# VH-VL binders against Eukaryotic translation initiation factor 3 subunit M (eif3m), part 25

Target 1, 160 residues: Eukaryotic translation initiation factor 3 subunit M (eif3m), of Schizosaccharomyces pombe (q09722r188to347)
Amino acid sequence: DDEQSFAFLLEAVKMDNSTADEAVRELVQRAVNSPKYFFFDDIVTLPPVQQLEQSTLQLLGILSGGMTDDYVSWVAENHAHCQHQKFDEDAIARKMKLLTIASLATQAPNNTLSYGDVAKSLKIDENEVELWIIDVIRAGLVEGRMSQLTKTLSIHRSSY
Short names: E, the ipSAE of ESMFold2; O, the ipSAE of ESMFold2 at other seeds; V2, 0.75 times the mean of E and O plus 0.25 times the DockQ between their complexes.

## First folded at step 12 (VH-VL; framework fv_axatilimab)

Design y2 (from x3 with heavy chain N56H; at its last look DockQ between E and O 0.97; V2 from the best seeds 0.82)
Fold by ESMFold2 at other seeds, look of step 12:
Structure y2 (fold): chain C 160 residues (1-160), chain A 118 residues (1-118), chain B 107 residues (1-107)
Amino acid sequence: as target 1 above (160 residues)
Amino acid sequence: EVTLKESGPALVKPTQTLTLTCTFSGFSLSDRGVAVGWIRQPPGKALEWLANIYWHDDKYYNPSLKNRLTISKDTSKNQVVLTMTNMDPVDTATYYCARLDLGYFDYWGQGTMVTVSS
Amino acid sequence: DIQMTQSPSSLSASVGDRVTITCLASESIYSYLAWYQQKPGKAPKLLIYAASSLQSGVPSRFSGSGSGTDYTLTISSLQPEDFATYYCQQSYSIPRTFGGGTKVEIK
């Protein structure tokens, strides 16, 4: 089971900071590439993870607290690093868009996030915003109701 | 309209430090995702990348020149500054600043010619 | 450092000709490649990014292709304003490196 295998690996590295370098790198690669893993604070704080390359640590920091623009800037200088580490640039780009919406939702005044603000932050056409909102809700990061009349998302809960 | 303009001395002596300023308009270093880089071209030769600086102050240098280069920005003035130490006649070139978009240089300044002569 | 080898170093062509310029990278660069045009006394101008994507405002007679180590710039019907020097540049790995250039001259 892929989810159970990842959970075992995470707990193993979490429990023992002498874990083999290959296992630590496998944990990071699987977390970064996974369409279902979003909470990188648990990974970035692990002592053996902190010993990895600065480029990898920068990416983990972006995943734990950054926005899409941080990733786009980072990847433009790190294509070779991604290739060497087997980081899937497109999978990470998608994950960063979902995390960006979740971050915007957490900070939205009056629990209302405009489609315009989402489009601006993700650098996408406003007509694409509802599809991304559906995806972020399906990922379990945000709960809320969309309104095409007002072009807004009314936020009930944000887990990020 | 995006524009960039390089300024600095036209002539420096060997061992001196070169300081070049890139002044730009049509975008701001306060905008997320903005980056500016420096590239030089010796007379009749190919282009050589020098350094990039990003809106959040991340910096990247050509490793062959890293000990000689410093890049910085002044967001309030829409300026990026390149400093290059220990100039030598082989550093004679036209120096360009350029904006990065998705890792590619999409808008360039006109360039400034710097001659290093004893 | 990734070396970028352009060929030919120069060529002569007539208006209306199809022109092909090649760029060979010393290792795979995964289509992180740009093409620039430079006229005498002027700054380079971006034509193609990501190996095959046409920059805004660039005529459709310019196209880019290739993968791995081998990349090509094509001008389908050469115009008077296209006589210039063309450079490829990889953005895959630091340092970014440029090819030696291809000068396209009037025949």
Scores: ipSAE 0.773, ipTM 0.906, lowest interface PAE 0.9, mean pLDDT 92
Fold by ESMFold2, look of step 12:
Structure y2 (fold): chain C 160 residues (1-160), chain A 118 residues (1-118), chain B 107 residues (1-107)
Amino acid sequence: as target 1 above (160 residues)
Amino acid sequence: EVTLKESGPALVKPTQTLTLTCTFSGFSLSDRGVAVGWIRQPPGKALEWLANIYWHDDKYYNPSLKNRLTISKDTSKNQVVLTMTNMDPVDTATYYCARLDLGYFDYWGQGTMVTVSS
Amino acid sequence: DIQMTQSPSSLSASVGDRVTITCLASESIYSYLAWYQQKPGKAPKLLIYAASSLQSGVPSRFSGSGSGTDYTLTISSLQPEDFATYYCQQSYSIPRTFGGGTKVEIK
């Protein structure tokens, strides 16, 4: 029902070009904090969203096309903004790691993504990479097969 | 070994523009997530943050300096440049550049003293 | 702008003493707080970040604590190399602001 209320809010903002600021801010807050929402192009293009603060628009741009390091740099200058907007910095950090793997998968030459490249991009130990890959597959962003022997993800489909 | 070094004039006259260069080694602004900032310290007084520049060219400035500051980088030369317009005697300070990592200044240059006087 | 008020402005202590320095923010800063050490003629050195996290290479006798508006740097057993001026700095809000400093002197 929380998922249904989010879907209703998104459709309401899409249907109504009015600048109902409270509803637009709630939509953005719920989208950035949600562990289940990943497709921010659908939100950044909404006209009432484009009227929000520059810092918020920067975050949405990072969520729609950036990587973990973009977020880490942005949040280091925007802690107060996150508190004021009720953005959950840790939830967004986790989301950015999943989106980063999805972006790397889309760019991977020969549809093969090395664990080393993932570890480097996420700045994590290589032994943690498989847990993150499992999470990105469960999120529906990537389809593929892991190989511990070659330490690679063979990508069958990337939907991001 | 991470090092930073400030260079620029030791004496500036009121109304002139100050240009300071930070030259650094042991890291690069092509390294994702890295930033360099400028901080000053008037003699015997507290530190004051001036500006930061990030690896992807995002910039942040102290609002109190009323658009007097411009920060830029040359990644190939490992340099960051700060320009400060309309200098006044109250701007007399030691100017430091420092590396920013995760929002905190973890390595500092030795500083350069800039005196603003007729 | 968030004002950072340090106390005391100076103190005298002996080697082996436990030293406590406080930093009060004018509003909540959510532990986005650093502590720096500065010796005469030298640049500041980062000791503590995120209020309580010890910077690499800093001795474990240094510790940070606090939340909200009230933060503390503690040196559990003062050493000869610890006589310096200490500054807090908030990284919560632009502009970043520093405390006025606490000078720790030898008795």
Scores: ipSAE 0.771, ipTM 0.908, lowest interface PAE 1.0, mean pLDDT 92
ESMFold2 (binder alone), look of step 12: mean pLDDT 93; pTM 0.947

Design y3 (from x3 with heavy chain F105M Y107V; at its last look DockQ between E and O 0.90; V2 from the best seeds 0.80)
Fold by ESMFold2, look of step 13:
Structure y3 (fold): chain C 160 residues (1-160), chain A 118 residues (1-118), chain B 107 residues (1-107)
Amino acid sequence: as target 1 above (160 residues)
Amino acid sequence: EVTLKESGPALVKPTQTLTLTCTFSGFSLSDRGVAVGWIRQPPGKALEWLANIYWNDDKYYNPSLKNRLTISKDTSKNQVVLTMTNMDPVDTATYYCARLDLGYMDVWGQGTMVTVSS
Amino acid sequence: DIQMTQSPSSLSASVGDRVTITCLASESIYSYLAWYQQKPGKAPKLLIYAASSLQSGVPSRFSGSGSGTDYTLTISSLQPEDFATYYCQQSYSIPRTFGGGTKVEIK
């Protein structure tokens, strides 16, 4: 079971600062590639993780507090690193778009996030925004109500 | 219209430090995702990448240049500066700056010829 | 460092000819490859990025293809303005590296 195995790895690394390098690398690889894992503060702060390559630590920092443009800039210089570490560039790109929307939602004035602001931040056509908002809600990162009339997301809750 | 222009000395002596400035217009390094890089081309030879600097101040250098390179930016002046220490006659080349978009060098300056000679 | 080997180093061709230039990488570069055109006394101009994507404003007679280590630039019908030197460049690994160039000359 992939979820049980991941939960075991995460718990083992949390409890033991001397966890074997191979297990730490597998934890990171599975976390960054997973479409279901979003809270990287729990990973990046672990002492065995802090011993990994600087390129890997940069990626984890982006996943814990950055936006899509941070990732796009980083990956443009790190394609070989991703290939060597078996990081799925496309999976991470999709994750970063969801995390970016979640960050925008948390900062949105009057708990209202415009589709225009999302399109600008993700560098996508405004017509694509609604599908991304559906995905961020399905991921459990944001709770809210979309309005096609006003082209906005009214935010009830954000957990990011 | 995006333009870049290199400026600096046309002649340097061996062991001196070269300082080149790239001044650009039509974009800003405040624009998220944008970078500026430096590339050189010795006369009649192939191109060699030197360094990139990103909007967020991330920097990347060609490792073969033995820590001779420093790249920096001044976003308010629309400038990127490259410093290369301990110049040698083999460093004689045309030096270009270029904008990177999505990791590719899409707009180049005209280049500036730097000759390293006694 | 990834070595980029271009072939041929030079070629002579007539207007209307189909021209193919090959670029071999010393290891797989996963289509992170660009093609540039450089005319004498001028800066390079980006033609193709991501191995096969045509840069805006570049004529459709230019195309790129390939995967793994083997990449090609094709000019389907050579025009007078296409006589230049062409370079490939990988953006997969630091340092970015360029091929040695292919000079396309008038026959």
Scores: ipSAE 0.805, ipTM 0.915, lowest interface PAE 0.9, mean pLDDT 92
Fold by ESMFold2 at other seeds, look of step 12:
Structure y3 (fold): chain C 160 residues (1-160), chain A 118 residues (1-118), chain B 107 residues (1-107)
Amino acid sequence: as target 1 above (160 residues)
Amino acid sequence: EVTLKESGPALVKPTQTLTLTCTFSGFSLSDRGVAVGWIRQPPGKALEWLANIYWNDDKYYNPSLKNRLTISKDTSKNQVVLTMTNMDPVDTATYYCARLDLGYMDVWGQGTMVTVSS
Amino acid sequence: DIQMTQSPSSLSASVGDRVTITCLASESIYSYLAWYQQKPGKAPKLLIYAASSLQSGVPSRFSGSGSGTDYTLTISSLQPEDFATYYCQQSYSIPRTFGGGTKVEIK
């Protein structure tokens, strides 16, 4: 039901550049907070979205093509903005880790992504990596096979 | 060992532009997630934040100093530069640069005293 | 701008005393608060970040607490090297703002 109302809102803003400001802000708030929405190119390019605050546009740019360190730096200067816009900092942090793995998977040489490279990019202990990889596969962002023996992910497909 | 050191003029006349350089070692602004900021402290008074610059060249300024401040970096030289225009005697202070980690100023330089007079 | 009000502005204490310094924000800052120690002629030194997290290398006699608008720095047993001025600073909103300081002196 929340997915249906979000899809309606996204289509309404996509079809009409004169969409009311509060609807545009609700679209952005729901997209950044959603554990299920990952493809921010569709949102950042919308003309009414481009009229929002600079801080919001920076966040959307990070969600569209950045890494977890970009978000961590941005949020350190934007805590009040997040409170005002009702952006859930922790939900976005989780999303950024998933998007970072998806980006690494897309760039991985020989379609093989090491757990060490993931740990380095996310600044986490290597023992946490496998749970994050399971989550990124569950989110539908990558398809692949994990190997505990080699500490790698063999990538079949990446959607990012 | 992370260190920062401020350099610049000790005396500036009113209306002149102040240029301060922060030279640092033990980290690089090419390292993802790092930032350097500037803070000042007038004699006997509280600290005042001025500006931050991030590894990705994002910049943040104290709004009360509207357009008087410019911050820039030279990553290859491990330097950050602060420029402050139209100096006034009220701007007399010790100026510090500091590294930020997760938005907190975790390592500070020794500071440089700048006097604005006559 | 978020105003940070420290109290007391100064205090006198003896070695071994428990010292408490208060910082009040003019609006909620959600624990985005740091405490600094500054000795005469020296730069500030970070003690506490995120309201309650102890910076590496800082003695455990220092602790921070609080939420919302009300924050406290506690020194559980004052040592000779702790006589200094202490500042709070919020990192919630631009501009970052500092309290007026609390000078801790030898009784």
Scores: ipSAE 0.805, ipTM 0.915, lowest interface PAE 0.8, mean pLDDT 92
ESMFold2, look of step 12: ipSAE 0.780; ipTM 0.908
ESMFold2 (binder alone), look of step 12: mean pLDDT 93; pTM 0.947
ESMFold2 (binder alone), look of step 13: mean pLDDT 93; pTM 0.948
ESMFold2 at other seeds, look of step 13: ipSAE 0.802; ipTM 0.914
ESMFold2, look of step 14: ipSAE 0.779; ipTM 0.906
ESMFold2 (binder alone), look of step 14: mean pLDDT 93; pTM 0.948
ESMFold2 at other seeds, look of step 14: ipSAE 0.749; ipTM 0.893

Design y4 (from x3 with light chain S93N; at its last look DockQ between E and O 0.98; V2 from the best seeds 0.83)
Fold by ESMFold2 at other seeds, look of step 12:
Structure y4 (fold): chain C 160 residues (1-160), chain A 118 residues (1-118), chain B 107 residues (1-107)
Amino acid sequence: as target 1 above (160 residues)
Amino acid sequence: EVTLKESGPALVKPTQTLTLTCTFSGFSLSDRGVAVGWIRQPPGKALEWLANIYWNDDKYYNPSLKNRLTISKDTSKNQVVLTMTNMDPVDTATYYCARLDLGYFDYWGQGTMVTVSS
Amino acid sequence: DIQMTQSPSSLSASVGDRVTITCLASESIYSYLAWYQQKPGKAPKLLIYAASSLQSGVPSRFSGSGSGTDYTLTISSLQPEDFATYYCQQSYNIPRTFGGGTKVEIK
């Protein structure tokens, strides 16, 4: 099982600061490419991860606290790095959109996030917003109720 | 309308430090995702990329020149500044600033000619 | 550094001609490639980005194609305002590098 092997790898690196460089790089590659892994503070703080290339550390920082535009700017200067490290640029772009919505949801006044604010932050057409909100809810990052009449998401819980 | 304009000295002596200012309008470096870069072109020769600075203050330099280059911004003045140390006659070129959007230089300034001579 | 080799270095053409300019990268650049037009005494103007995407305001007679290491700019029917020098530029790896240019002149 890929999820089980990833969890084992993460735990192994957590337990041993002298973990082989190959295993640390595999952990990072699998984490950034995974459609199911979202909480990068657990990875970025690991001592052997902190020894990786500055470009990789920048990406992990963006994944742990940044927004979509941070990633778009970073990747524009790091295409070759992504190819070398086998980072899937499109998978990461999708993840960043989900994390951005989760961040907006956490900060939304009156627990109400407008579709317009989502569209603006993700630089997408407003008619695409509901599909992204469905995906962020399926990812377990946000709980809430969509309203097409008001074009808003009423937030019940945000995990991010 | 997006415009950029380079300013700085037209003549610099060898070993001196060159300071160039790019003043722009029609966009801001507070706009997420945008950047400004510097490119030079010696007379009659190909273009050479120098440095980029992003809205979030991330900076990227041409590795062959990175110990000589410093790029900075003043978002409130819509300015980007490039400093290049230890100038040499081979650095004689037209220096351009340009907006970078999604990794490509979509708007350029008119350029400023810098001659390095005793 | 990724070397960008343009060919031809110059060409002569008449108004109405189809013009093709080739840019060869020293390694794969995954379509992170731009084309610029530059007239004497002027700054470059972006024509095409991402190998094949037409910049806003650029006439549809300009097109870009290619993948891997081999990229092409085509002008389907040359107009008087198209006589200029054309440069390719890769945005795949630092440093960004430009081709040597192709000068398109009136025959």
Scores: ipSAE 0.791, ipTM 0.911, lowest interface PAE 0.8, mean pLDDT 92
Fold by ESMFold2, look of step 12:
Structure y4 (fold): chain C 160 residues (1-160), chain A 118 residues (1-118), chain B 107 residues (1-107)
Amino acid sequence: as target 1 above (160 residues)
Amino acid sequence: EVTLKESGPALVKPTQTLTLTCTFSGFSLSDRGVAVGWIRQPPGKALEWLANIYWNDDKYYNPSLKNRLTISKDTSKNQVVLTMTNMDPVDTATYYCARLDLGYFDYWGQGTMVTVSS
Amino acid sequence: DIQMTQSPSSLSASVGDRVTITCLASESIYSYLAWYQQKPGKAPKLLIYAASSLQSGVPSRFSGSGSGTDYTLTISSLQPEDFATYYCQQSYNIPRTFGGGTKVEIK
């Protein structure tokens, strides 16, 4: 199964710094394209990964600590790199929006995140915000309760 | 209203270093996602991209000119500076700075003509 | 480097004519293409981005189409103010490269 083979590949690269270049590139490609993988600190810090192209290292840095507009700027100069590495630009863009909401949730004063702040950070219409919040909760990155009365998300937990 | 303006010498001797400044208003390089680039156009010829600099200080250069170009910014002054070493008569061109948004040059300066001669 | 070949290099047309300018990339550029208009003595002006998206403030008589290596700028009803040179430019790979231009003259 793809989940089991990814877990095996990640374990193999973690255990053996002499892992073949092809396996390291496959690990990175699958992680960046996966709709279910969000915690890139585990990958970016691996010694074999640190030997990859600077454009790939920039992307992994964005995925581990950046926001949506970091990615939008990077991809504007890296379309050919994404094509060559088989990085799915749209899948990554979607992942970055989810990670951005998770980051905002972690930083939110009084564990309250306004829909307005989400819309501003994602550069989306405010009427799209609830759909994105549902998706970030389904991804397991945030737990909380939406309020139509106050147009806010009350945060119970953020895992990011 | 977004505006950009190039400034620098009109005449440069061969082998000298060209320094051009782009001063802009209506946006800031503290605005996330924004970039400024440089493009030149020799008289009567096509445009040639030179370099881009992003709000987060990421820089990209035309590889054919990489050893000759340096781009930098001063966000507090709304300025971007391009330095090009070892100028040659073939570098005679109008030099433009332009805003880059989502990968495309949407606002351009008026351009400054630089002649390399003597 | 990706070469951008424009055709024709120049043309003459009458007011009201439909004008088509083509741009051929030396490899697939996945619609990462812009069209610019440049009038004599002026800076270029962005018309079309992402192959087919019309820039704000550009008249609707301008349109872009194409995919892969083949891209087209169309002016549906040529106006006197459309006298200019038109350039395509790919944003797919570094270095960004421009076509050689198409000079449009009004009869």
Scores: ipSAE 0.761, ipTM 0.905, lowest interface PAE 0.9, mean pLDDT 92
ESMFold2 (binder alone), look of step 12: mean pLDDT 94; pTM 0.947

Design y5 (from x3 with light chain S91A; at its last look DockQ between E and O 0.96; V2 from the best seeds 0.80)
Fold by ESMFold2, look of step 12:
Structure y5 (fold): chain C 160 residues (1-160), chain A 118 residues (1-118), chain B 107 residues (1-107)
Amino acid sequence: as target 1 above (160 residues)
Amino acid sequence: EVTLKESGPALVKPTQTLTLTCTFSGFSLSDRGVAVGWIRQPPGKALEWLANIYWNDDKYYNPSLKNRLTISKDTSKNQVVLTMTNMDPVDTATYYCARLDLGYFDYWGQGTMVTVSS
Amino acid sequence: DIQMTQSPSSLSASVGDRVTITCLASESIYSYLAWYQQKPGKAPKLLIYAASSLQSGVPSRFSGSGSGTDYTLTISSLQPEDFATYYCQQAYSIPRTFGGGTKVEIK
């Protein structure tokens, strides 16, 4: 089980601040590339992770609390770093869009997130927004009800 | 319409510090994802990248010149400032500022010629 | 640093000619490449980004292609306003680096 193998690696690095550099780098690579891992606070704060390259630490910070625009700006200067670290730029871009919607949902006034606000934040056409909202709900980051008539998401729960 | 304009001295002496200002309109460094960079071109020679600054104040420098360059911004004035220390005659060039989009310089200023001589 | 080698350094061509300019990177740059046009006394103008994407407002006679280390700018039918110097630039690695330029002149 690839998910269970990752969970054991994460727990091993959490328990042992002297974990070998190769294992720490494998943890980070698997976390940033995984379509299913979203909670980077657990990784960015680990002492062995804090010893990695500044470019990697910048990326982890973006994944922990940034928005898609932060990632787009960072990757434009870090394509070579991503290639060398085997970071999948497209996978991370997709993850950042989901995390951005989750962040917007958590901060949405009156637990109502407009499709227009999502479109602006993700820099996409408004007609694409529902597909992304479906994906963020499927990822378990947000629970809510879409209304095509009002072009809003009514948020019941946000786990991010 | 996006425009950028460089300003600064046309002539500096060796060892002096050059300060250049890029003033732009049609976009803002308060817009998420926006960046401005500096590029120079010696007469008849290739372009050389100097530095970039992003809306979130992230900065990137050409490593060959890193200890000589400082880039900063004033978002409220739509300005980016480049400072280059210890000028030498080999630094004689036209200096351009340009907007970045996804790492590419999509709009350029007209350039300002800086001559370094005694 | 990634070195960008342009060829030819200059060429002479007639209106209507198909013109091809080559840019060779010292290592793979994964299509993070731009092409610029520069006329005398003026700033460079972006033509092509991401190796093959045409910048808005640029005539369709300009096209870019290539992958890995080998990239090409093509002008399918040269026009009088296309006589200029052309530069490639990699956007893959710091420092960003430019080719030496290709001057396209009237024959």
Scores: ipSAE 0.722, ipTM 0.883, lowest interface PAE 1.3, mean pLDDT 92
Fold by ESMFold2 at other seeds, look of step 12:
Parts: structure tokens; sequence; C-alpha cells
Structure y5 (fold): chain C 160 residues (1-160), chain A 118 residues (1-118), chain B 107 residues (1-107)
């Protein structure tokens, strides 16, 4: 039901460019913190969203097309901004890892993404990669099959 | 091994513009996630942060000095340049460049002393 | 700007003593805090980041703790090479600010 409340808010902001500043900020806060919302192109393009603080717009740009390193650099200078806007830094960090895998999957040659490439991009131990791949598949961002024999993800579909 | 070294004039006159160059090795600003910053320390006093520049050219300045500072990079030369206008004797300090990793200054140059006097 | 107040400004201690240095922030900094060691004529050296994480190559006798506004650097058994000035620095808000320093002298 939290999903219904968010969907209502998103549609309200889409339909009315004069939506109150409070509602626009609530939309962004909820989208950024949500473990289930991934498609930030829909938000960053909204005219009332474009009027928000530069730091917030930078974050939305990272969420719509960046990778984990972009977020890590941004947050290092924006901890206070996150606190003031009630952005959950850890929730965003997790989201960025999932989005990074989805981006790597879209770019993967021969629809094959190695665990080594994932570990390198996320700066994690290779033994952690399978758990992250399970999460990205369950998030609906990637369809594919893992192989422990070849340490690869064979990609059928990537929606990111 | 990560190293940084500051270079520039040891003596400047009041109102002149200071240009400092940080030359580094063991990392590159083409490496995603890295940054270089500048910090100064007046003789016998505490450290003061000046500016940071990131691999993606994002820049951050100490607001108290914002109209006087410009930071830039030349990734091909492994250099970061700080320009500070309208120097005053109170700006006399040792100037350090340092690498940022995860928001913390993990490697520092040896520093260069800049004296501002007539 | 977030003010960082260090206490004490100086101290004298013997080899083997446990030494604590306190850093007080003017507002909550959520553990975004570093500790640096600086010896005379040298650049600062990072000891602790994120309030409690030990930087690689730093002896385990150094530790950091605290939360909110109150942070502590501890040297569990002071060694002769530990005489230096120690600075805290918050990495929470721009401008990044440093404490005034604590000079540790061996006697």
Amino acid sequence: as target 1 above (160 residues)
Amino acid sequence: EVTLKESGPALVKPTQTLTLTCTFSGFSLSDRGVAVGWIRQPPGKALEWLANIYWNDDKYYNPSLKNRLTISKDTSKNQVVLTMTNMDPVDTATYYCARLDLGYFDYWGQGTMVTVSS
Amino acid sequence: DIQMTQSPSSLSASVGDRVTITCLASESIYSYLAWYQQKPGKAPKLLIYAASSLQSGVPSRFSGSGSGTDYTLTISSLQPEDFATYYCQQAYSIPRTFGGGTKVEIK
C-alpha cells in the first residue's frame, strides 16, 4: 500500500507542473529511498523536479545513468545534504550496486557477464557476487542464469 | 606507491595571485572515484581545507574563500592546479595537496611553504 | 560551519601510558570523522577514518570511538614514536573542518 501511495504521488506530480514543493520533495525522497524503485528517468525529466537543489539533481542524474563510483564520490561531499533531505545513504548505496550490475549486463558482450567484472565494478569480493546477482534478478532488472562452473551470468534480458 | 608533490613560488607579494601545482603518481584522476584536494596550515595553527576536484571534474570549495579559489586538473599530466587571488599576509601557510578516498585524505604531499610579504 | 573542539590542547605522558584525546563537534556529524597525526616539519598522516576504522599500516594501539558530537582517539600503550600533534577532522559537511590539535609530549 505504500506502493499505491507512491504511484498516486508520482501521477499527481506528472499531471500538475504547479505541484507544491513539499509534494515534489516527498516524491523524490520516497523514490530515492525505496528498495523497489529503479527508473529515475521518469522522475528526473519532470519540470518541478528540475527546480530542486543542484545536489539533489546530481543524485537523480547518478540514479538515472551512473554507476556505484559516481554515487560514492557524490555522497562523500553530500552527507549533510542527505541528512537534511532524509535520503537514506545505505539504501541508495544498495540501489546503486543493483543498477550498476544492470548497466553492466546491458553492455555485456555475447550476453555474458563475468563474476570478475561484477566484483571489480562493485569493489567487492568475488565470493559476494552471486548474492548480488540473485538480488538484481529478483528486482526484475535482469533475466539470466548463473553458472558456478564458468563464474558467469548468461543474460536473457536486461530492462535497464 | 602513491605520492604527491606541491610546487609553486615560496614568496608572493600582497595582492598577487598564487598558482600551486600538485603532481602525483601511483594513481590517476581517470580512475573512477578518486579526487585530489588542497589544505593549508598557517605556521603553528590548525589545518584549513581549501578545495577538492574529482575524477569527473566535480569541484568543491571552502565557502569562506570561494571568490578567490579556482581548482582545475590536467589528467594527462597527473596534475591538479590551485589558483588563489588577492593574496594577503594572513594567507602565509604551508600548502598541501592530498588524495581523497571515500571522503578522507589518505595520502598527502610534503607541503610547500608560501610566504606573503612585501 | 561545524566547529571541532579538541581537548586537551597538550598533554605529557610516559611510554606505556594509555592516552585519550577528545574531539567535540558543534553539531552531530554521524561518525564522518578522521584522526590525523602530524610530526614536526611533516605532513599529516591519516590514522582513523569513519570515526573508528583503522587506516592500513597504522599500529593497532591506535583506536577511535564515539558518535554524535563526541569522539575519542585512544593510544592504548604510548610509544616514543607517538609524540606528535593529533588533529580530528569532520567529513560530514562543507567546509570540512579540523580541530585545533592536541600536542602529545613524552616525558
Scores: ipSAE 0.759, ipTM 0.902, lowest interface PAE 0.9, mean pLDDT 92
ESMFold2 (binder alone), look of step 12: mean pLDDT 93; pTM 0.946

